VH-VL binders against Phosphate-specific transport system accessory protein PhoU homolog 1. Designs and how they scored, part 26

Target 1, 219 residues: Phosphate-specific transport system accessory protein PhoU homolog 1, of Methanothermobacter thermautotrophicus (o27767)
Amino acid sequence: MEKKYPRILFRKRLKDLRKDMEEVSQKTLKTHKLAVDLLMEYDEEKKEKVIKNSRAIDDMVFNLERKAISLIAAEQPVAGDLRFIEACIKVGSHLKRIGYLAANIAEAAEKLKDEEIPRRPLEDLKHMSDFVQMMLSKGIYAFLDQNMEMARELRHDDDKVDDLFDQTLEHVTRSMFEDKESISYLVNLLFIARFLERVGDRAVSIADRTIFMITCEKP
Key: E = the ipSAE of ESMFold2; O = the ipSAE of OpenDDE; V2 = 0.75 times the mean of E and O plus 0.25 times the DockQ between their complexes.

## First folded at step 12 (VH-VL; framework fv_cixutumumab)

Design k1 (from g1 with heavy chain D52N; at its last look DockQ between E and O 0.68; V2 from the best seeds 0.00; counts 0 for: pae E 4.1 > 2)
Fold by ESMFold2, look of step 12:
Structure k1 (fold): chain C 219 residues (1-219), chain A 119 residues (1-119), chain B 108 residues (1-108)
Amino acid sequence: as target 1 above (219 residues)
Amino acid sequence: EVQLVQSGAEVKKPGSSVKVSCKASGGTFSDYAISWVRQAPGQGLEWMGWINPIYGTANYAQKFQGRVTITADKSTSTAYMELSSLRSEDTAVYYCARGRYYPYAFDIWGKGTTVTVSS
Amino acid sequence: SSELTQDPAVSVALGQTVRITCQGDSLRNYYATWYQQKPGQAPILVIYGEDNRPSGIPDRFSGSSSGNTASLTITGAQAEDEADYYCNSRDTSGNHVVFGGGTKLTVL
C-alpha cells in the first residue's frame, strides 16, 4: 500500500490537489471564452453551457477547498508545500468568482441578442474581452507553472484593462446620447465592461497569490 | 482505496430511533462530504442529507428536517445518521455515499444498512 | 414526488442503442449524474458532469443534456447493461440533492 511511507502519501495527495486545480482552471478559461463569444454571436445553447459551467466551477472549488483544508489539518505541511496548498484555496476562490462573472456576461449578452449594437462600443468590448481572456490565461498558467515572470507582467496588463474600460465607457455613453431609444439596452454593455474589468482584477489577484507563493512576500 | 463500511441490519419498532454508522477505511475521511441516501423496497433512491466532516456542518432534505441528525467523528473516520420517530414507511436500505468530483456525484457507496420498522 | 422525472421502464434489443432521459428545471443550471443499480447492489456511478465516464465504465455509455433534459445513451447494449438507471442533480435552489424515479432497462 502507498500508506507505508507518510511522505509518499502526502506527495500523492498534493499531486491530486494540483490535478484538481488544473481541471477547475481549464473549465474557468473555457467558460469565460464561451461567455465572451456570446457577445459577438449569441447562441442559447452556449449561454446554457456558461451557466451550468459556472455552477460546476463552484462545486469543484467547494471540493477542492475542503480537500486542501483537510490536507493541511492532517499532514501539517511546511514551507513551500503549505504555501502551495494555501494558494490553491485562494486561487480557487478567484476562479469561482470568475465563473460567476462569466455567467453574468452571458446573461447580459442574452439581453442584447435582438438589438443592433453600435459598431464602436461592440469593437471596444471585443478588444477588452480578448485582452481580459489573455490576462486570465496568463494568470492561470503563471500559477500552475509557478512562473514569477508571467505573474509580474499582469500588473502592466491591468493598466491596459483600465484604459480599455474608460474608452468603452466613453463610447457607450456617446451612443446613449446619440440614440435615446437605445439607453435601456446599452446599459448592458456597461455591465459587460464592468464584469470584464472584474475578471481582469481577479486574474491580477491570482498573479499576486502566485508571487506570494513563490517569495513569501506581499506583492 | 477508500471504502465506506456500514453497520449491520436493524429491526425497530414504530416510534423508536435508529443510528446507522458509516466508517471510511483506506482513505481520507475529511476530504469529502458524506451523504445518506435511502431506498425503500421496490422504490427509488431518496437523498436524506449530507455532512461536511471537516466543518461538522450538516444539510438535510426538507422531508427529513427535524427527524434526521447527521454527524461525523473525525477521530474514528465515521459518519452517523440517526432517524427518530420511526414509521413503517422508513423501512429501507440506508446508504452512505461520497462525491469526489461534485458533492452530488457519488462515486463511492457503502453496501447499505437494512432497517426494518415493524410492530 | 421528485423534481426529476424519468420514464419507469425502457427496452432495447441486444446490440441496439437506447436513450434514457431525465427531466427537471434544475437541469438548466446543474449537471446531471447517472447511476446504474443491479438488484441487491448499491448504485455505481456511470456518468458525472454531464458526459464524463469514471474509470472502468465502457465507452458505450455516454451522457448529454439540452435545456431541462439530460440523457444517458447506451450504444450496442449488452445483457449486462440490464439494470435500473437513476439520475440525480441539485434542486432548483441548489441547496439539496434530488434523484429521478429510476428507469428499469430491459435488454431483449
Scores: ipSAE 0.377, ipTM 0.777, lowest interface PAE 4.1, mean pLDDT 88
Fold by OpenDDE, look of step 12:
Structure k1 (fold): chain C 219 residues (1-219), chain A 119 residues (1-119), chain B 108 residues (1-108)
Amino acid sequence: as target 1 above (219 residues)
Amino acid sequence: EVQLVQSGAEVKKPGSSVKVSCKASGGTFSDYAISWVRQAPGQGLEWMGWINPIYGTANYAQKFQGRVTITADKSTSTAYMELSSLRSEDTAVYYCARGRYYPYAFDIWGKGTTVTVSS
Amino acid sequence: SSELTQDPAVSVALGQTVRITCQGDSLRNYYATWYQQKPGQAPILVIYGEDNRPSGIPDRFSGSSSGNTASLTITGAQAEDEADYYCNSRDTSGNHVVFGGGTKLTVL
């Protein structure tokens, strides 16, 4: 590799890496939002977009990892720079997983599109999805803005997601007992709830990685 | 500005081999996958294969399996495409291209290398 | 292996809108990328990731997708837009790249 201005090039590469992180983060947020919206209003075209986006996120993250590894190999970064690059790799991995979880949510929503869904379970999932979307945004922006206070809030948010999951589980189960014939499709509500919970977990992980990136301390 | 500089035109006999080079300048070679795409006279674009320079992993189109070899030298920021058992049908302009954002989104192209296979 | 299909030729009047479509099974799972190629030149990336434009590409170029199709739309065609347009994508396996046959756009 020919480097006319090694320091400038290094900083430019870091900046580019951050830009890539921003781009994939935004795509992930939009993809997740699109997926959960399908539960309330299903649209085949939107579902397809979620699937394509999930694969796009996977590709973007793969490219990001390559850049990150290339950067480490070429520049031998240390301290904060190294932690940042490592965080990008790990956060990227979480974003990739979130993308696929979004696809799973979209697929589960498709299975519900022609079914009559009880009001209470649907409302519970809507609340849960909104909250998880918030968590995801918070986690991502905590990382991008290096905001430790915001990152630390995710732990408390995680408890609330657990509560929302339990509530959803209760109401879905109640609906199943009221109409056993509906179990075959209502189970998809539970899948969606689990997927949302996993997205929340990833958001917390992103926050934890952010804290480590900044403080070198295990959260 | 990042550029891909390819080797010069080649004239080859049937049955021989050709090796085309693609050197990246002004950027980071290992950050991106390099693809090779050819275009016969008056024909469309045909993907041949790609390589991830940092890993050395290459994938080839089924049509060229066993006949094409793509390699990369990180130290010189150069990718290579070698095509063996040349036929008249292999007469084409051969492009190297950089994959960005998505591996199949080629944002930077070489100017092409004309390879002529004739008796 | 999968393939992408394009109309070999389309025409558009100056200032009008034209849509070039690419069709293939892999487009159900992957976005198409679009390239413009003029005679004697290398292809130029014009749209990627469905609707993203690289720097320097006019905003009259846009991308969309539906089902197993992807489309490149030129809103307000200019004389300089006359060229061959190619789509590509990953194949169904995801391990290879496939190009469409190309569409020759004539601006009238």
Scores: ipSAE 0.660, ipTM 0.853, lowest interface PAE 0.9, mean pLDDT 93
ESMFold2 (binder alone), look of step 12: mean pLDDT 91; pTM 0.942

Design k2 (from g1 with heavy chain D52T; at its last look DockQ between E and O 0.68; V2 from the best seeds 0.00; counts 0 for: pae E 2.5 > 2)
Fold by ESMFold2, look of step 12:
Structure k2 (fold): chain C 219 residues (1-219), chain A 119 residues (1-119), chain B 108 residues (1-108)
Amino acid sequence: as target 1 above (219 residues)
Amino acid sequence: EVQLVQSGAEVKKPGSSVKVSCKASGGTFSDYAISWVRQAPGQGLEWMGWITPIYGTANYAQKFQGRVTITADKSTSTAYMELSSLRSEDTAVYYCARGRYYPYAFDIWGKGTTVTVSS
Amino acid sequence: SSELTQDPAVSVALGQTVRITCQGDSLRNYYATWYQQKPGQAPILVIYGEDNRPSGIPDRFSGSSSGNTASLTITGAQAEDEADYYCNSRDTSGNHVVFGGGTKLTVL
């Protein structure tokens, strides 16, 4: 058994916090991927898993936040360690919100499960969902690996999400015009596009916190 | 490594109260919610509530609202559960527990405190 | 609707596979967690997050879920697996914690 010293115990607590961040981050990535996959191939069990995972992410972030605050209160960390702990709190909040956005996407996908989606809007949403999934992965790994160059790329990626959202809005609206009987279910495509855009926004926010953690300057 | 050490067995009269302690050792008390779970003889597990020590806030099961008080003392790394207006049906083993993965996935349990309510 | 239901008892022959179930509406939204309790002892965590095994738990223990039902599966049951098994989760409101009534596993 290793003898305990304050410096060693504090460093162990930081490593545990990082491990918790890795766990919730990976669950968030998986959950968003499952939610997006429901758009292409609906499966009730997958939808249920997205819902449960979103609630679990909330609970995991709750634990993580308390651990982070306890570290600050008890240990009075030095500036670099404090920035990491603060980043964990802020990134955790974003991950929780992304989990709920994934649940919203899954609920919207359920409302489309028995409908034939027009080709153009479906291709737009597939492209948008793939891009947002890449953004989320990039944001998470930039944070976990403290990769500032990768984090800075996300700001430019956000512009692409905005363009993809506008394109999707135009094509879905055209489909509604061409088949007014479809409006009641096609509105769910607009909800999904907005939820995806918000996931992209959260990925950028994770990148901003990563840059602040590394540089101690407002990005 | 981490242990939850509970106070010793209690014998109480009906109508009185009992206060059970749960001290965290070898670990970080304020990191987790501390739950109280009881088990009457031959019966199942029953969640009574939890406290979040860093915030000092408690959440109680509906059944125990008004009879249970859960508190924490960060300076001694100790949580307390006080149950009032005792009756024979409150005879049970009282556990404290914490959840590393999520608050209700209890990975660490105290050994339990036997409370006997007898005339 | 917030309650979790378990069969009071199940039996398994030594070396065989057994499934212990936990049912409740809240399990559609919240993970089930499983505990083993031997007489006179505190419970120990055996499965969390539906299907994750904590370090130190034998790999014959596994978890799964579908709909409002969660399951704990023990493959190749051993005499030492004879115990009470409990599930827990959040209630349907998400504000509280609930336990199932417990299942006594007998290994024959």
Scores: ipSAE 0.562, ipTM 0.830, lowest interface PAE 2.5, mean pLDDT 89
Fold by OpenDDE, look of step 12:
Structure k2 (fold): chain C 219 residues (1-219), chain A 119 residues (1-119), chain B 108 residues (1-108)
Amino acid sequence: as target 1 above (219 residues)
Amino acid sequence: EVQLVQSGAEVKKPGSSVKVSCKASGGTFSDYAISWVRQAPGQGLEWMGWITPIYGTANYAQKFQGRVTITADKSTSTAYMELSSLRSEDTAVYYCARGRYYPYAFDIWGKGTTVTVSS
Amino acid sequence: SSELTQDPAVSVALGQTVRITCQGDSLRNYYATWYQQKPGQAPILVIYGEDNRPSGIPDRFSGSSSGNTASLTITGAQAEDEADYYCNSRDTSGNHVVFGGGTKLTVL
């Protein structure tokens, strides 16, 4: 590789990497939102889009990792630059997994599309999904904006997600006891709740990585 | 501006081998995957394989498995495609292309290398 | 392995809208990418992903997908749009790339 302006090129490559992170982050947010919306209003086209987006996110993250590794190999970055690049790789991995969790949610929602879902469990999942969407957004923007205060809030948010999960579990279980014939499809509500919880966990992980990136301290 | 510069036209005998080169200029070679795509006269595009230079790993289309070898030299920002046991049917324009947004989304192409196989 | 299929030829009147379709099993899982190729030239990327246009591609080009199909739409066809159009995507395994057979677009 011929470098006429090594420093300029390095900064440009970092900027490009950040841009890639922004793009995949936004796609992940949109994909997750689309997936959870399927629970309330199922649409086959949207489900397909979630699946394709999850694969696209995977490809984007793979490309991002390649760029990051290439950058490390070529420029030998140190200190904050190195931590940033490493954070991009790790955050990218979380985003990829969130994409696939979104696909899982979409598939579970499909299994519910022709079923009568009790009001309480559905409301619980809606609340949980909204909250997890908020967490995901918060985690991503904490990383992109390097906002430590925002990142630190995610741990508290995680406790709330746990509470919402427990509430959802209680109401879904109650519905199962009321109508045992519905267990075969209501179990998908629990799967969705678990997937949402996992998305929340990834958001917290993104926040933790952000804190480490900035402070070089274990959160 | 990023460009892919390919080696010149080749005339080969059946049974021989050809090695085409693709040099990236004006950008970062190892950031992307390089694919090879050929096009026979009056025919469509045919994917042959790709390589990820930073990792040195290559994947090939099943049709060319065992007959094609794709390599990359990071130090010279050059990718290579070697096709052995040439047949008349291998007469085509061979393109290298960069996968950027997705590995299969080729945003930059070489101008192509014409390979003619004739007895 | 999987394949992508395209109509070999389509025509459109100047200023009108035309849709070129690509079909294949892998398109259920992966987005298609579209290329324009004129005689004696290398292909040019025109659409990728959901509906992304690279820099320099006119906004009259758009992409869509449904089921196992992907479509390239040219809204307000221009004379310069006459070319061969190819779709590609990952195959069903996800480990390879596959091209459609190409569609020759004639602008009338």
Scores: ipSAE 0.852, ipTM 0.925, lowest interface PAE 0.6, mean pLDDT 94
ESMFold2 (binder alone), look of step 12: mean pLDDT 92; pTM 0.948

Design k3 (from g1 with heavy chain D52E; at its last look DockQ between E and O 0.75; V2 from the best seeds 0.00; counts 0 for: pae E 2.1 > 2)
Fold by ESMFold2, look of step 12:
Structure k3 (fold): chain C 219 residues (1-219), chain A 119 residues (1-119), chain B 108 residues (1-108)
Amino acid sequence: as target 1 above (219 residues)
Amino acid sequence: EVQLVQSGAEVKKPGSSVKVSCKASGGTFSDYAISWVRQAPGQGLEWMGWIEPIYGTANYAQKFQGRVTITADKSTSTAYMELSSLRSEDTAVYYCARGRYYPYAFDIWGKGTTVTVSS
Amino acid sequence: SSELTQDPAVSVALGQTVRITCQGDSLRNYYATWYQQKPGQAPILVIYGEDNRPSGIPDRFSGSSSGNTASLTITGAQAEDEADYYCNSRDTSGNHVVFGGGTKLTVL
């Protein structure tokens, strides 16, 4: 049987893989947004959706990784095509972990749903969550659009998230000192701040992978 | 258009084994896990396990552990399910299936292979 | 342990709405998927990811979930909708796949 034009079929498979990356990326963005929204207004239905979406992202990445590895094994791509497929695998792994971090944020938010959160720590978490959501969006679109300038900006964004984490930690611990009865639930604010910081770290890792994809292994 | 083409019907004696094949046609075999699902006459669907063809890694339902072997041959785009120590209750239609959205959300099914265990 | 439960039979009058349910603990963490099977045929996918219809599935089919329960809803039921309907998902461990027992839908 005569094979169809190998370049055309290979390009079609690459385009399909890119479409899968776009789909899992969009689901991850939406899932993280839903999770951080729970901090301000808890809703059991939204929390359930975050949990299920995190498992769905894991299953989408399962398929995506096998498809990417199958493409490498069958076509033995070189240069930029190989770097793109490899980046899809690495970024997929980061998206999976971000999905589970979103689930962890949602679970912690549930534990806070009936508690009176001090104003200052709550404002800190709102600022941090908004900033990390922006970082995640920037990292994803830097990857999808192969935008090296956008990817490089994330290193400086990471410094800002570290500052916001330090502020949150300071204000939460002050609240614990002022009211010992609040310690048991305020610990969940520290967990949320840590989960957000880890999402920011993953966004930076996606950006670093994007830069590697563009600049590494010159012909 | 992707199709899963299964081997023909089998009649077997108790205590023997059967090996059913599932060939992917018009698509990319190694991209997705291939599941085996059986259905006894008048009964529901029962997941037996899957194979990840790119790795050669199988995952088996506990009920079939030790009696089922699921394999894949990438060069022929074919998955196999072998069931040993056959009993009369193993009489069923055996389907292969795969899921492009999620590995357990089967969008493509084979037509099924009838295995009859008698006497 | 990781069971999905469906009513064995449900009836609907022609043109009316029917809801088929699937219940299990794993559905708190995993999407349900729905299949239609007519006698002598392989199942076909009708709903995936809780509420998504594949191309070619009529818009009278919809999916939803709440807690440990997923539902397949058919509005304006037609004679050709008479079939067996199955749900599946991952088990509670997340390691395996489980099917519900199936629901026979009769259109009167």
Scores: ipSAE 0.773, ipTM 0.896, lowest interface PAE 1.3, mean pLDDT 90
Fold by OpenDDE, look of step 12:
Structure k3 (fold): chain C 219 residues (1-219), chain A 119 residues (1-119), chain B 108 residues (1-108)
Amino acid sequence: as target 1 above (219 residues)
Amino acid sequence: EVQLVQSGAEVKKPGSSVKVSCKASGGTFSDYAISWVRQAPGQGLEWMGWIEPIYGTANYAQKFQGRVTITADKSTSTAYMELSSLRSEDTAVYYCARGRYYPYAFDIWGKGTTVTVSS
Amino acid sequence: SSELTQDPAVSVALGQTVRITCQGDSLRNYYATWYQQKPGQAPILVIYGEDNRPSGIPDRFSGSSSGNTASLTITGAQAEDEADYYCNSRDTSGNHVVFGGGTKLTVL
């Protein structure tokens, strides 16, 4: 690599890395939103888009990791710069996983599209999905804006997700008990709930990585 | 501005080998994957393989497996494509291209290297 | 299947809209990218990730996808748009890249 202006180039590369993070973050948010929307209103085209987006996110994250590693190898960054680059790699990994969880949600939603879903379980999942979407947004923006206060809230939010999961589990199980013939497809509601919980966990992890990036405190 | 500069035209005999170079200038070579794509006269584009310069890992199209070797030198920001056991059918323009956004989305191309295989 | 298929040739009147379609099994899972190539020149990226345009590409170019198909649409075709257009994507394995056969666009 030929460097005419090493410092300028370094800053430009960091800026580009941040831009890439922003782009993949937004795609992840949109993809997750599309996936959970399928539960309420299934659409084959949207499902396909979720799948393609999940794979696109994977590629974007791989590209991001390549840039990050290339940057480390070339510039030997230290302190905050190094922590930022490392955080980008870690957060990218979480985003990739969220993308695939979104695909899982979409696939589970497809299995429910022609079935009669009880009102209570569906409402529970809707509430849970909305809350997890909020958490994901909060975690991502906490990272992008380096907002520690926002990042610290995610731990409390995680408790709420656990409660919502338990509530969903209770109501889905009750529905299964009332109609055993529905178990074959209602189990997908539990899968979706679990996937949402995992997305929430990833959001918390993103927040923890953000805190470490800023404070050097072990998450 | 980032450019990919390729080596000059080659005339080769059947059974010989050709090695084409692709040098990146004005940017970061190791940030992206480099693919090789060829185009026979009047024909379409054909993907041959790519390399991840930062990792040194290459992947090849099945058609060229065992006959093509893609390498990269990070110190000179140059990628290479070597094709062996040349045939008349290998007569084509060979392009190197940078993968961006997605590894198969080629946003920057070399101008191409014409390789002619004739007896 | 790891192949992408395109119509070999299409025509469009000046100022009209034309759609070039790419079809293949891998497009169910991956976005297509589109390239424009004029005689004696290297290809130019015009659309990626279904509907993203690189800087410098006119907004009359747009991308879409449905099922196992991807489409490049030129809304308000210009004379300079006459060229060969190629789609590519990952193959079904996801490990390789595959190109369509190309579509020659004639602007009438």
Scores: ipSAE 0.874, ipTM 0.937, lowest interface PAE 0.6, mean pLDDT 95
ESMFold2 (binder alone), look of step 12: mean pLDDT 92; pTM 0.951
ESMFold2, look of step 13: ipSAE 0.619; ipTM 0.852
ESMFold2 (binder alone), look of step 13: mean pLDDT 92; pTM 0.950
OpenDDE, look of step 13: ipSAE 0.869; ipTM 0.937

